# Designs tried in a protein design chat: VHH binders against Mitochondrial mRNA pseudouridine synthase RPUSD3 (RPUSD3). Part 30

Target 1, 326 residues: Mitochondrial mRNA pseudouridine synthase RPUSD3 (RPUSD3), of Homo sapiens (Human) (q6p087)
Amino acid sequence: LGVRPVPEDAGFGTEARHQRQPRGSCQRSGPLGDQPFAGLLPKNLSREELVDALRAAVVDRKGPLVTLNKPQGLPVTGKPGELTLFSVLPELSQSLGLREQELQVVRASGKESSGLVLLSSCPQTASRLQKYFTHARRAQRPTATYCAVTDGIPAASEGKIQAALKLEHIDGVNLTVPVKAPSRKDILEGVKKTLSHFRVVATGSGCALVQLQPLTVFSSQLQVHMVLQLCPVLGDHMYSARVGTVLGQRFLLPAENNKPQRQVLDEALLRRLHLTPSQAAQLPLHLHLHRLLLPGTRARDTPVELLAPLPPYFSRTLQCLGLRLQ
Short names: E, the ipSAE of ESMFold2; O, the ipSAE of OpenDDE; V2, 0.75 times the mean of E and O plus 0.25 times the DockQ between their complexes.

## First folded at step 12 (VHH; framework vhh_gefurulimab)

Design r12A (from p28T with S107A; at its last look DockQ between E and O 0.87; V2 from the best seeds 0.84)
Fold by OpenDDE, look of step 12:
Structure r12A (fold): chain B 326 residues (1-326), chain A 123 residues (1-123)
Amino acid sequence: as target 1 above (326 residues)
Amino acid sequence: EVQLVESGGGLVKPGGSLRLSCAASGFTFSNYAAAWFRQAPGKEREFVSAISWSGDTYYARSVKGRFTISRDNAKNSLYLQMNSLRAEDTAVYYCAAEPGLEEFYDAHEYDYWGQGTLVTVSS
């Protein structure tokens, strides 16, 4: 009766898997240089950094739609080789988990403005929405609402701004210029009649918070429209010089003799904003695409609102001026 | 009357080249942004390329490096040089123009259109 030897217990060598502590992402705290204005894109962003910034800027995702709050100064489209929203859409799509479907731009704020960018991973949806926006605009139904802070207060609390605009090359710069009493010939020469609605939401310290609803599309339309109201947008370093002041009276200066220059703010406003003249010369444009109206799911459904929160620098300005967005 | 007339479309083999032309009349073309769009059968019209009033050029990703947009303001003409053509480039190509555009990708922002020219890329 052979006593079968009990097999010796193979000691489970607990190889302590040294969990490599994830190397702390060296937050290259690049010197957040004291940029007086929070919410701006750093200069010289890499492609990867831009994609990360845009991912963080997503405010909503519904079905095929992605809504971004675009930072001020980011171009949507640009020259070959330029870093733009359009140039990083493939990477952004991938970053958002959209493997086979690339995002396309449906609606966007311009380069100098902040705010809503609507993207779609579905071409049919994009086309449908683009058609909707254009049709609404042509039917004089505004779908886009911008918020602007102006240096100055419009004479009326609400109204329409109508102006004929053209593009001109002045001293090496492309500028939008208003045209008085455009003829049919002028229209054929590239002059376009433009229309925006405006509403003053709040006033304070000689400034206004203004809602703007463009019903036409033209380069720098809203900036020029506000200049025509003798209250340029705060941070408008292109067109603000077109407004002169003599003995407290504001007037429009001709474009031919007034080159673009950095916006000059009066001492009272500088104090209110807690800015030096040099800092004021770097103020970002206070123009934000705040709201877009989308069609309802059904023809009878109420429009769907997309909202983009104000950028931090914009909110700071409102606080300094005692202005509130209702 | 404002007119845009496309030409230069045709049948080409994969890897081949075509040059499209668009002749503008009835308006000061030099003061307009101009663009090419294309529409394949059963698909939505899509942006191909644009050239601004100032001469800046823009391209869809799908055609970047293969297509070149140019304009001759003296001839009121827009061109699209298409190289390394692919089967997926088969479409009706449309010339469009609009003053004062800042963004060029939305076809619905253009008021002036040509009738289109057919480009077929087939072996």
Scores: ipSAE 0.850, ipTM 0.929, lowest interface PAE 0.6, mean pLDDT 91
Fold by ESMFold2, look of step 12:
Structure r12A (fold): chain B 326 residues (1-326), chain A 123 residues (1-123)
Amino acid sequence: as target 1 above (326 residues)
Amino acid sequence: EVQLVESGGGLVKPGGSLRLSCAASGFTFSNYAAAWFRQAPGKEREFVSAISWSGDTYYARSVKGRFTISRDNAKNSLYLQMNSLRAEDTAVYYCAAEPGLEEFYDAHEYDYWGQGTLVTVSS
């Protein structure tokens, strides 16, 4: 029968949670190579160290489901030979006492973001949830909520971002670019219409804390959608240079095929974050899959809400900028 | 008008090899990620392998080292070379394509599918 509980979140969730108290005050970062941003994966991470980090990143276990808070920068599938989430799932399964049970990825935040990863030791459960997420998205019922810090404050406190996007190869780099008024031929060439909802939760210091709910799947969709709002995500070193400033006013640069450049923050923002320009060029992307709504196991069960706490670097940025989740 | 058509399935003995093909038409195949999924009787459809629009390859753990995915964009074709076949590889194999993916393992993220080709591994 097709009767299942609907997800609670028909829009943006209004509850914001602070899962862990930030460590220390908002002080400038130490020298390069010594605690540059709190909560990032260590460089030169071994396979065993990754398994240990992922085990420590488990935030929930219910039946066949294992929920992780993925660190920023960890590829899910990655390129061949890379150390990835996929590559260590057998060792993670063993570490969690699930020997003989393969963990499968149900849903994951991407490489450059942090946050929720949902795994299942049961293939039937994984398939059911994957189908559920797709059906909910197509029905305009968001199930995933990302938190982002943006450089700039969106003009509206909430809204929808709609853009046709394509992948292009520009100067040796694969990039996502918007397409104006896509034709039928453009669609067949791989242009996809995309949609995200957004809500500004807090503003301060010329920045915003924004909740984002994607209703489509496309590479770098949320980063490009925020660029189109003239409010790049903090730590976006691929797309932020598409936003220029003249006489204090922001605009999209005429040539959207500009070479990717490290994000440049103005002097006031650098001071508020206690960063040098070279440190700011190493900012992690401030995009975090914070909330995921799951259906109940049976029709009578209430929806399940999964939460991943903000990473330490994210929380410190909020503190530096006077942004609060409320 | 958009079509993906698999071929090359059949019966093969354990340890044998088989090559699957998927012919794409009605769209600019080179701009799409392409993938193979399989479904055995009584089982869920599962990820086998994918190749990105830029040519990077990805494999399920169960097939890594035995299967090789490739594409020929000039012929709008996707291939799966399957070596060292095992009884558990018996399934209907499906070709899929989707633009703009960053991750390739979730069958429900693909809108373009073939009808499938049966691979049977048995003595």
Scores: ipSAE 0.800, ipTM 0.911, lowest interface PAE 0.9, mean pLDDT 86
ESMFold2 (binder alone), look of step 12: mean pLDDT 84; pTM 0.855

Design r31Q (from p28T with N31Q; at its last look DockQ between E and O 0.83; V2 from the best seeds 0.80)
Fold by ESMFold2, look of step 12:
Structure r31Q (fold): chain B 326 residues (1-326), chain A 123 residues (1-123)
Amino acid sequence: as target 1 above (326 residues)
Amino acid sequence: EVQLVESGGGLVKPGGSLRLSCAASGFTFSQYAAAWFRQAPGKEREFVSAISWSGDTYYARSVKGRFTISRDNAKNSLYLQMNSLRAEDTAVYYCAAEPGLEEFYDSHEYDYWGQGTLVTVSS
């Protein structure tokens, strides 16, 4: 895939689209229990192997900018000694011929998601772009578009998700928790009002392909926003258990059930995906930073579009469910 | 209402040590990620170190092994212990805080800032 200019007002496009029929059943080539899901980062990677994988993941280079398609499960930052994107930037910089210049992270998809990472060898360029992204977000002009597959179909085909969120430490796990009707005291105690736009691109097999555009920054915002729509992201083993189902009706479980649990898929969905329940408990998160808009060279120029291709496991899920990007 | 106030900057010899403090008020500091950034004359502001709300620490490569970040939530304070100082560490050091961050290195994601404290490392 490539980079092309796009118009200054690069929103979703508001044309209503009718749902297309799902594709038929997918063909299964082998048991997933004997092999990892296709396109995932191997376990036990060495530092050198990670650098090689990241060099192969470069999708674009333009001036000081380097664009990667990050594999799911690679932390951007992390604890001391942990193998992360940040930890191998010097070796990656050397591999790309930039040894005298430190690569800086401008923007990145998080650990559990896949997709775009934007790096810069120029500190001034990095600062300018970071400022641009923040300004655009505060002006409610989205620059980042994620693709997600959801278990469940949102009731509306597009809209806004607003929620106040806080961080909690519950039974040894750090979690993001919604706060209903937050007070001024709650805001000073670290509760933050969050906003995402969404648009349903396709539906099939009780699932949706959803585009998500965050307009605020908060840990796990998109996962929790989709839980609040009763449509958890596929592979969400942190927050999906907050949605209960009784006789086909979905609801949010009480706060005492905020503990992470492996996602449980119904039997029909398991059959469509050709997965056993134990294999489904190992599904990668289907959340991918697919598109990022950058400012053009001049103010009057159209914004530059960066794209990261969908990972193989994501594409296979779309095929099994009869879903397509539009 | 929200305030972050840095202190502890000054002149120090190469190889010396200095401890920076940041006093927080007007919010529940323990619920926030906190970070140090620095800006040398003529350069962009750069990430130095961060500590998450849950206590995990992060360091820029240029300071790893020499600087130690810590927090005291009972005193609503953030600290940066700087050892083995070099001329390249000369900068204004800023304290910052923000709730709910996933990543800590981008200064533009922080809304709460101190006014800065100058550290000069010279022979």
Scores: ipSAE 0.758, ipTM 0.896, lowest interface PAE 1.2, mean pLDDT 85
Fold by OpenDDE, look of step 12:
Structure r31Q (fold): chain B 326 residues (1-326), chain A 123 residues (1-123)
Amino acid sequence: as target 1 above (326 residues)
Amino acid sequence: EVQLVESGGGLVKPGGSLRLSCAASGFTFSQYAAAWFRQAPGKEREFVSAISWSGDTYYARSVKGRFTISRDNAKNSLYLQMNSLRAEDTAVYYCAAEPGLEEFYDSHEYDYWGQGTLVTVSS
């Protein structure tokens, strides 16, 4: 009766899994340089950092549609090699989990403006919506509403701004200039009749919160339209110099003799905004694409509203001025 | 009357090159942004390239590094040099123009169009 020896205890070698301490994310606390204006993109962003910023800027996702709140100063399209929204769309698509479908731009705020960017992963949807926006505009049905803060108060609480505009190269800078009484010849020479609706929402401290609805597309249209109302947009360092003040009266200065310069704010407004002249010279444009109207799912359905919240610097300005978006 | 007339389309082998031309008449072309769009069968019209009135150039990702847009304002002409052509480049190519554009990617923003020229890339 051979006593089979009990096999000895296989010692559980406790391999101490050295838990690699997660390398502390070097919070490159790059000195958040005291940029007086919150919500701006840092200068010299990497491609990766831009994608991360844009991912964080997503405000809505519905079906094939992605809605962004684009920061002020980010170009949508640009020169070869320039870091733009368009240039990072593939990476943004991937970062959003869109594997085979690349996002394309349907509608976007311009470089100098903040606010809504509508993207689509479906080309047919993009085309349909683009067509809708153009058709609506041609039918004089505004679909885009901008918020602007102006230095000055428009004479009327609401109205239409009509102006013929042209692009001109003046002293090495491309500028939009108004054309008085355009002829048929002028139209063939690149002059375009432009139209925007405006509504003053609030006033305070010599400034206004204005809603703008463009019905035409032209470079810097809304900035120039507000200059024509003698109320430049805050942070408009391109066109604000076209408004002069003599004995408290504002007037339009000719483009030929007035080069773009940093917007100069009066001392009262500087105090109200708690800005130095140097800080005011860096004030971002207070133009925000706040609302887009999309078609309903059915022809009889109510339009769908897309909204982008105001950027922090914009909201701060409103608070300082005692202005409220209703 | 404002007219845009495309030319230079044709049959080309993969890897080949073509140069498209667009002749503008009836308006001051130098004051307009100009663009190329293309439409393949059964697909939506898509942005290819644009050149601003100031000469800044823009390209779709799919053609970047292969296509070159240029303009000759003295000849009221727009060009698209297409190199390293691929089967997926097969489409009708359209010339478009519009004054005062800030963004060039939306075909619906252009009021003036040519009739198009067919480019076929096939072995």
Scores: ipSAE 0.827, ipTM 0.917, lowest interface PAE 0.6, mean pLDDT 90
ESMFold2 (binder alone), look of step 12: mean pLDDT 85; pTM 0.866

Design r54G (from p28T with S54G; at its last look DockQ between E and O 0.82; V2 from the best seeds 0.81)
Fold by OpenDDE, look of step 12:
Structure r54G (fold): chain B 326 residues (1-326), chain A 123 residues (1-123)
Amino acid sequence: as target 1 above (326 residues)
Amino acid sequence: EVQLVESGGGLVKPGGSLRLSCAASGFTFSNYAAAWFRQAPGKEREFVSAISWGGDTYYARSVKGRFTISRDNAKNSLYLQMNSLRAEDTAVYYCAAEPGLEEFYDSHEYDYWGQGTLVTVSS
């Protein structure tokens, strides 16, 4: 009875596959050039870099809705060939895992402002929300709240700014200009009556943190409205020159004789902000779409609030001025 | 009275071309931004193209490179040259105008509208 030798267990040599740790993409931290203002888009971004930046700027995703905190200076729409939010929506959609449905813009802050951009992958949802915003505005129910830092303090702590505005071409630049006592004829000539609500939230160092709620849409409306209050938005290099100061009193200068110039800040404010005049000339606009109110899911439901955090440069300014957003 | 009147719609074969016109009256059209929107049956109204007060042009991705928006302020007219038409371009096309717009994609921001002109792209 021959004892069959038990075959020797072939030791499975566990070749330790050295999983090559993916070489961490050395984020070429290109020298973040000492831009004194954090949270701005770098100049000359590639399309890919913009998509990555926008992906990182997503603050919320609910159903078909994507909410972005758009950086200041990014145009939503633009000329053919210009790098805009609109131009990268397909790639952004793909990067967010939306294969078949492209994102469309529902509501956005303008080029010069930072803050909320609401996108939808559902056209019906987009249309519904756009209708809601327009209807609310027409019904004098503000749905958008901007935060602004102003050079100067409004005379009232809260109120309404009413102005008729038109577009004018002055010295090769398109400007929004207020019109006094507009006639019916003026309205037919492209003059629009505009309305914003404002509330001063905090004051300090001759500046104010102001909440603005536009009830109309017009190019640079909020900037011009604040100029009319003799308190231009900090970083407003287009319209701030329309406010003059004589013997400590501010007054409105006519548009015809006052070309856009870089905003000039007084020495006290420069010191408070820890800025040189050269740096102040590059100060980004301190206008941020901070809050949007959406309709509730049901007619009786409370509105849904969307919030975008303040950009770093904006927050720094508030800190320097001793201003707090409550 | 402010009026916008579209024309130039019709039946065209795929790959064909049409030129839409919009005649404005009763207001200073040159001081307005102008846009084309379209609405296909059972779909939402969608942005096609816009031209700003300053003459800057904007296009939806779906029509970029095929459509060209232009205006003649002396004639108070807006135009849309449509080339390389596709079946999906079938819609009623509307002319719209609004002063002071910064963003052109939202139809609800426009106060003045035409009655529309039908474009049918079919073999």
Scores: ipSAE 0.845, ipTM 0.929, lowest interface PAE 0.5, mean pLDDT 91
Fold by ESMFold2, look of step 12:
Structure r54G (fold): chain B 326 residues (1-326), chain A 123 residues (1-123)
Amino acid sequence: as target 1 above (326 residues)
Amino acid sequence: EVQLVESGGGLVKPGGSLRLSCAASGFTFSNYAAAWFRQAPGKEREFVSAISWGGDTYYARSVKGRFTISRDNAKNSLYLQMNSLRAEDTAVYYCAAEPGLEEFYDSHEYDYWGQGTLVTVSS
């Protein structure tokens, strides 16, 4: 018999390696008040410190390709003047011994998420892969799989989340909002139909470990899609307040309540996570680009799989909640 | 019909300046991110500059400090002021737009494109 190839697209049914749930006590590490969540970048990181962190975040190098595990909170392009992934690529290239070769971003997890970043020192390779990812998404063949921890358990164990989304400026903040029954006129006004696939991998403590595969590109799509499932992503301080609860029943609050608020967790969940309400308001977003499926070297070759390990705070949350990535 | 039309390309000496324009029609331009890309003969299309629907601007390293992107939502127009032009800036320049983008550098994420305008920097 023979060795099975990696599937052409990223499916929910196969993972490259099984990951074991961490064993041990669920508690905050370090001295009191110093490190509320392990593995986050400091807020006042210098340019040199960022380059060092990114060099340490390299998980793979093959030919012109460099793969990083991006820390949560690092902007990719960001705003003008910000310290961003984009802004330090020349220093990163030199730090990796690539000197004259300019690194280009092929694919990256967004600012608020963590996980895979794919860079290329070859512009032709970057363009081919960017085209591949877009073509696959538009053909409804997933190539990217995110892991998320959600507050709440989706009603179905797997399915599709479809929503029309638009950008809106609310109380000085740029937000993504759903649009019900969009017209052709709405589309011309910048409303876009979006699609994500999801699969619940594990449940426990009123929470779920969910795999998400976006098939469209829209700002904050995955966070808003999970809000629409009444199961906000843990650490979602932008959209989670749109879900209200009365007598144990969850519902979407009216549109006038779209203002971002820090996420509020119930007492049972706070106890399970060993967090105070103040600490929970500082939770990092539990959304991680875990897996990318790349085309093989030739059209007939099997696809290549890239993996980024879960961040320490993510793994600790899984342990506290009794959730395990299979 | 959604349409983007570039203008303002031409021949200029090194060190000179040009201003590119892109006229948008058939959609609510102010709700879209807009970008300039360029493609030199035999090379891949590359990111030049973008402006978000909120007005934040972004530049490729090769053009930062020399090029300025701007938009006029009342005129449904996008502009690229190009100063201190170099031979390496010779390319066809394309206007693009897309709603809801978070990142602007990947040309394959844009559905709406102009036909391009040629910029030649030569003595």
Scores: ipSAE 0.780, ipTM 0.902, lowest interface PAE 1.0, mean pLDDT 86
ESMFold2 (binder alone), look of step 12: mean pLDDT 84; pTM 0.860

Design r54Y (from p28T with S54Y; at its last look DockQ between E and O 0.83; V2 from the best seeds 0.79)
Fold by ESMFold2, look of step 12:
Structure r54Y (fold): chain B 326 residues (1-326), chain A 123 residues (1-123)
Amino acid sequence: as target 1 above (326 residues)
Amino acid sequence: EVQLVESGGGLVKPGGSLRLSCAASGFTFSNYAAAWFRQAPGKEREFVSAISWYGDTYYARSVKGRFTISRDNAKNSLYLQMNSLRAEDTAVYYCAAEPGLEEFYDSHEYDYWGQGTLVTVSS
């Protein structure tokens, strides 16, 4: 009579039914306090303010593990003197009562994204989990699920995105560019084959809520992968201009010849989001590391799921566009 | 054949200095991020320093201000200048490289490694 197997991997079969989402108004901000996006870090915050924000961002603690919901725009590592997650870990450790035990980064969402950061006060635990995540990705078993809002709706409701990617330095900016049909010489020159899985969760107002699961690591991989689907991530001010539109049809512009530009949204979308053009130019990247699966405490245990709630600006966008997490 | 070869390790007294070198061959080194990791006996391999393909530098808290990473793409070489050495800096130091990394601290994300050079800081 047939059997419907349930995959054990971190696929799209696990839902956060009880995920708390902030309820935001989808209305134009009033004349007072023209602050378009709730939940962003202040531009000129002090070191102490960053530590306080990160302490407030703790979503779980178990044993040596500390889980944060990282705000968008906070770099994980950076240049000397730059205010980063890595730079304040000693103060965060003390603030959490860990004294001289240093927190180490096990896994983190990138600088332009928001969401899960996994820290460990035990170096052995950190190393084992880092190894686990790398091996899982190489075995094509996703452990991380990002949520993104895209400008445009992917043609397929789910699939894989494969692309060879290379770093380029263009007009003073470091960019990720696709490479068609890479040779062995290209690989030795630093081209890397990349892979992400995607699933469209909801659509509305010409936009989609998309779950993304990277199976490889490369700078800006998810943003570029969505550009290749002609559906740039909302708030992508680095890569979205690579998608052009003529007669309602989208196409790719040559990536190696394009400078980064602020994302331009059409008037209908601006109206739906209740944003002015100047506010839209400040739109945060809508890419959030929402779920991370850890191995169980013992080899035969079920995976442990870590969740980070969507940021308030992300939830407001979903409400404005009529989109909802499943 | 992709190859990374470290050199410059040795015995130094506390407060002394050493310069480590890593010679790269068999790939376009200038397009890769490069990093130093170290492993003391009985400890996990730990991040020391990294330099991006475009020249931005990154340091572990324990070495910031004392160590300086640099690269010379014309010589396909990576360097680590280590000053004000402490007993805690005693370890085998490894050179690593990988294209396209956004974050440099996770040793498991690097596929290319040298064999290591021993640094001993002792009276």
Scores: ipSAE 0.749, ipTM 0.888, lowest interface PAE 1.0, mean pLDDT 86
Fold by OpenDDE, look of step 12:
Structure r54Y (fold): chain B 326 residues (1-326), chain A 123 residues (1-123)
Amino acid sequence: as target 1 above (326 residues)
Amino acid sequence: EVQLVESGGGLVKPGGSLRLSCAASGFTFSNYAAAWFRQAPGKEREFVSAISWYGDTYYARSVKGRFTISRDNAKNSLYLQMNSLRAEDTAVYYCAAEPGLEEFYDSHEYDYWGQGTLVTVSS
């Protein structure tokens, strides 16, 4: 019974799989174009790049809630085909690992402002929070606090700004315009009484850091309210031209004869900010939704605070002006 | 008195079309943003479409490419053309209006509402 010797030598030829070195993702270091202001969205972002930017802008995740620090200039909603927060919500949801539930917007800062955007993957939670915000507002309880840097210092350290506002189309531009002594008829014509609380937090170099708490919703309300205080928001290239200065005194100019133009800063302020006039003409709006108050888990619980850190350009401005957020 | 009155709702087969109308009275409708919202049974009210006072249009993703919002300021009317209707479009549709809105997606920001019109999409 001849034990046939099992032939040994099957030489496993170790085919050296040339691990194709992953082609170094050419980080197209696109020239970080000398944008004088850090923290702004690049122009001409792709959809993918926007989703990545928004993912990086997440500041908190609790349960169904996602909190973003939205960059200045990103619209929340827009026209068909426009790149907006709303348009990329599905991709953002997926990128955040939310497979079955799409994020919806609960509360957001406007296009021109930076700061808090509250999203929810739960429709019921979204609705509950929206109801809470509306109820609070109607009860004259502010839930949103904006930070603004103003060119000029309000006359009072704190107070209320009350103004009737309307929308007007002037020379091809949609503008928010204050209305003096609105009648009942004016209200039926689309005039809305608006209210904001304000508090001056710090002053320096002819500027102020101001906290703003809107109790009403109206397009560009906070910008116009600050113009009415003769202290336009820094980077307000729409409404700042409505504040004139004669012999060191500021006054309100009529909307009809004063078209939107780039904000002009005095030489002293330009020097303080280390900006050229050309750079100042590109200054982003210094309006940031900094804090939102949410209801506690129980009716008796203290409100929960959501915070969004200031954008880098905003922080730089505060440093230059010697202003501190307490 | 400010009033919004919806009409044009009804029963339609999947793939069919409807045109909703909203007639505004008692205020200068042309100066208001206007929107359509819908509420299905047991669901929260959801944004469908909006048109600004200047005529910019906005759509929910679910209806984009199928629905068209328009307004006739001379007639103080808002319209929603709904094409390629689906069973999931079954809801009560509400017309809403508000001046000075910047964002249109939150129903709680609208002060003026119609009574709604029922749209049923069924085979």
Scores: ipSAE 0.798, ipTM 0.911, lowest interface PAE 0.6, mean pLDDT 90
ESMFold2 (binder alone), look of step 12: mean pLDDT 83; pTM 0.854

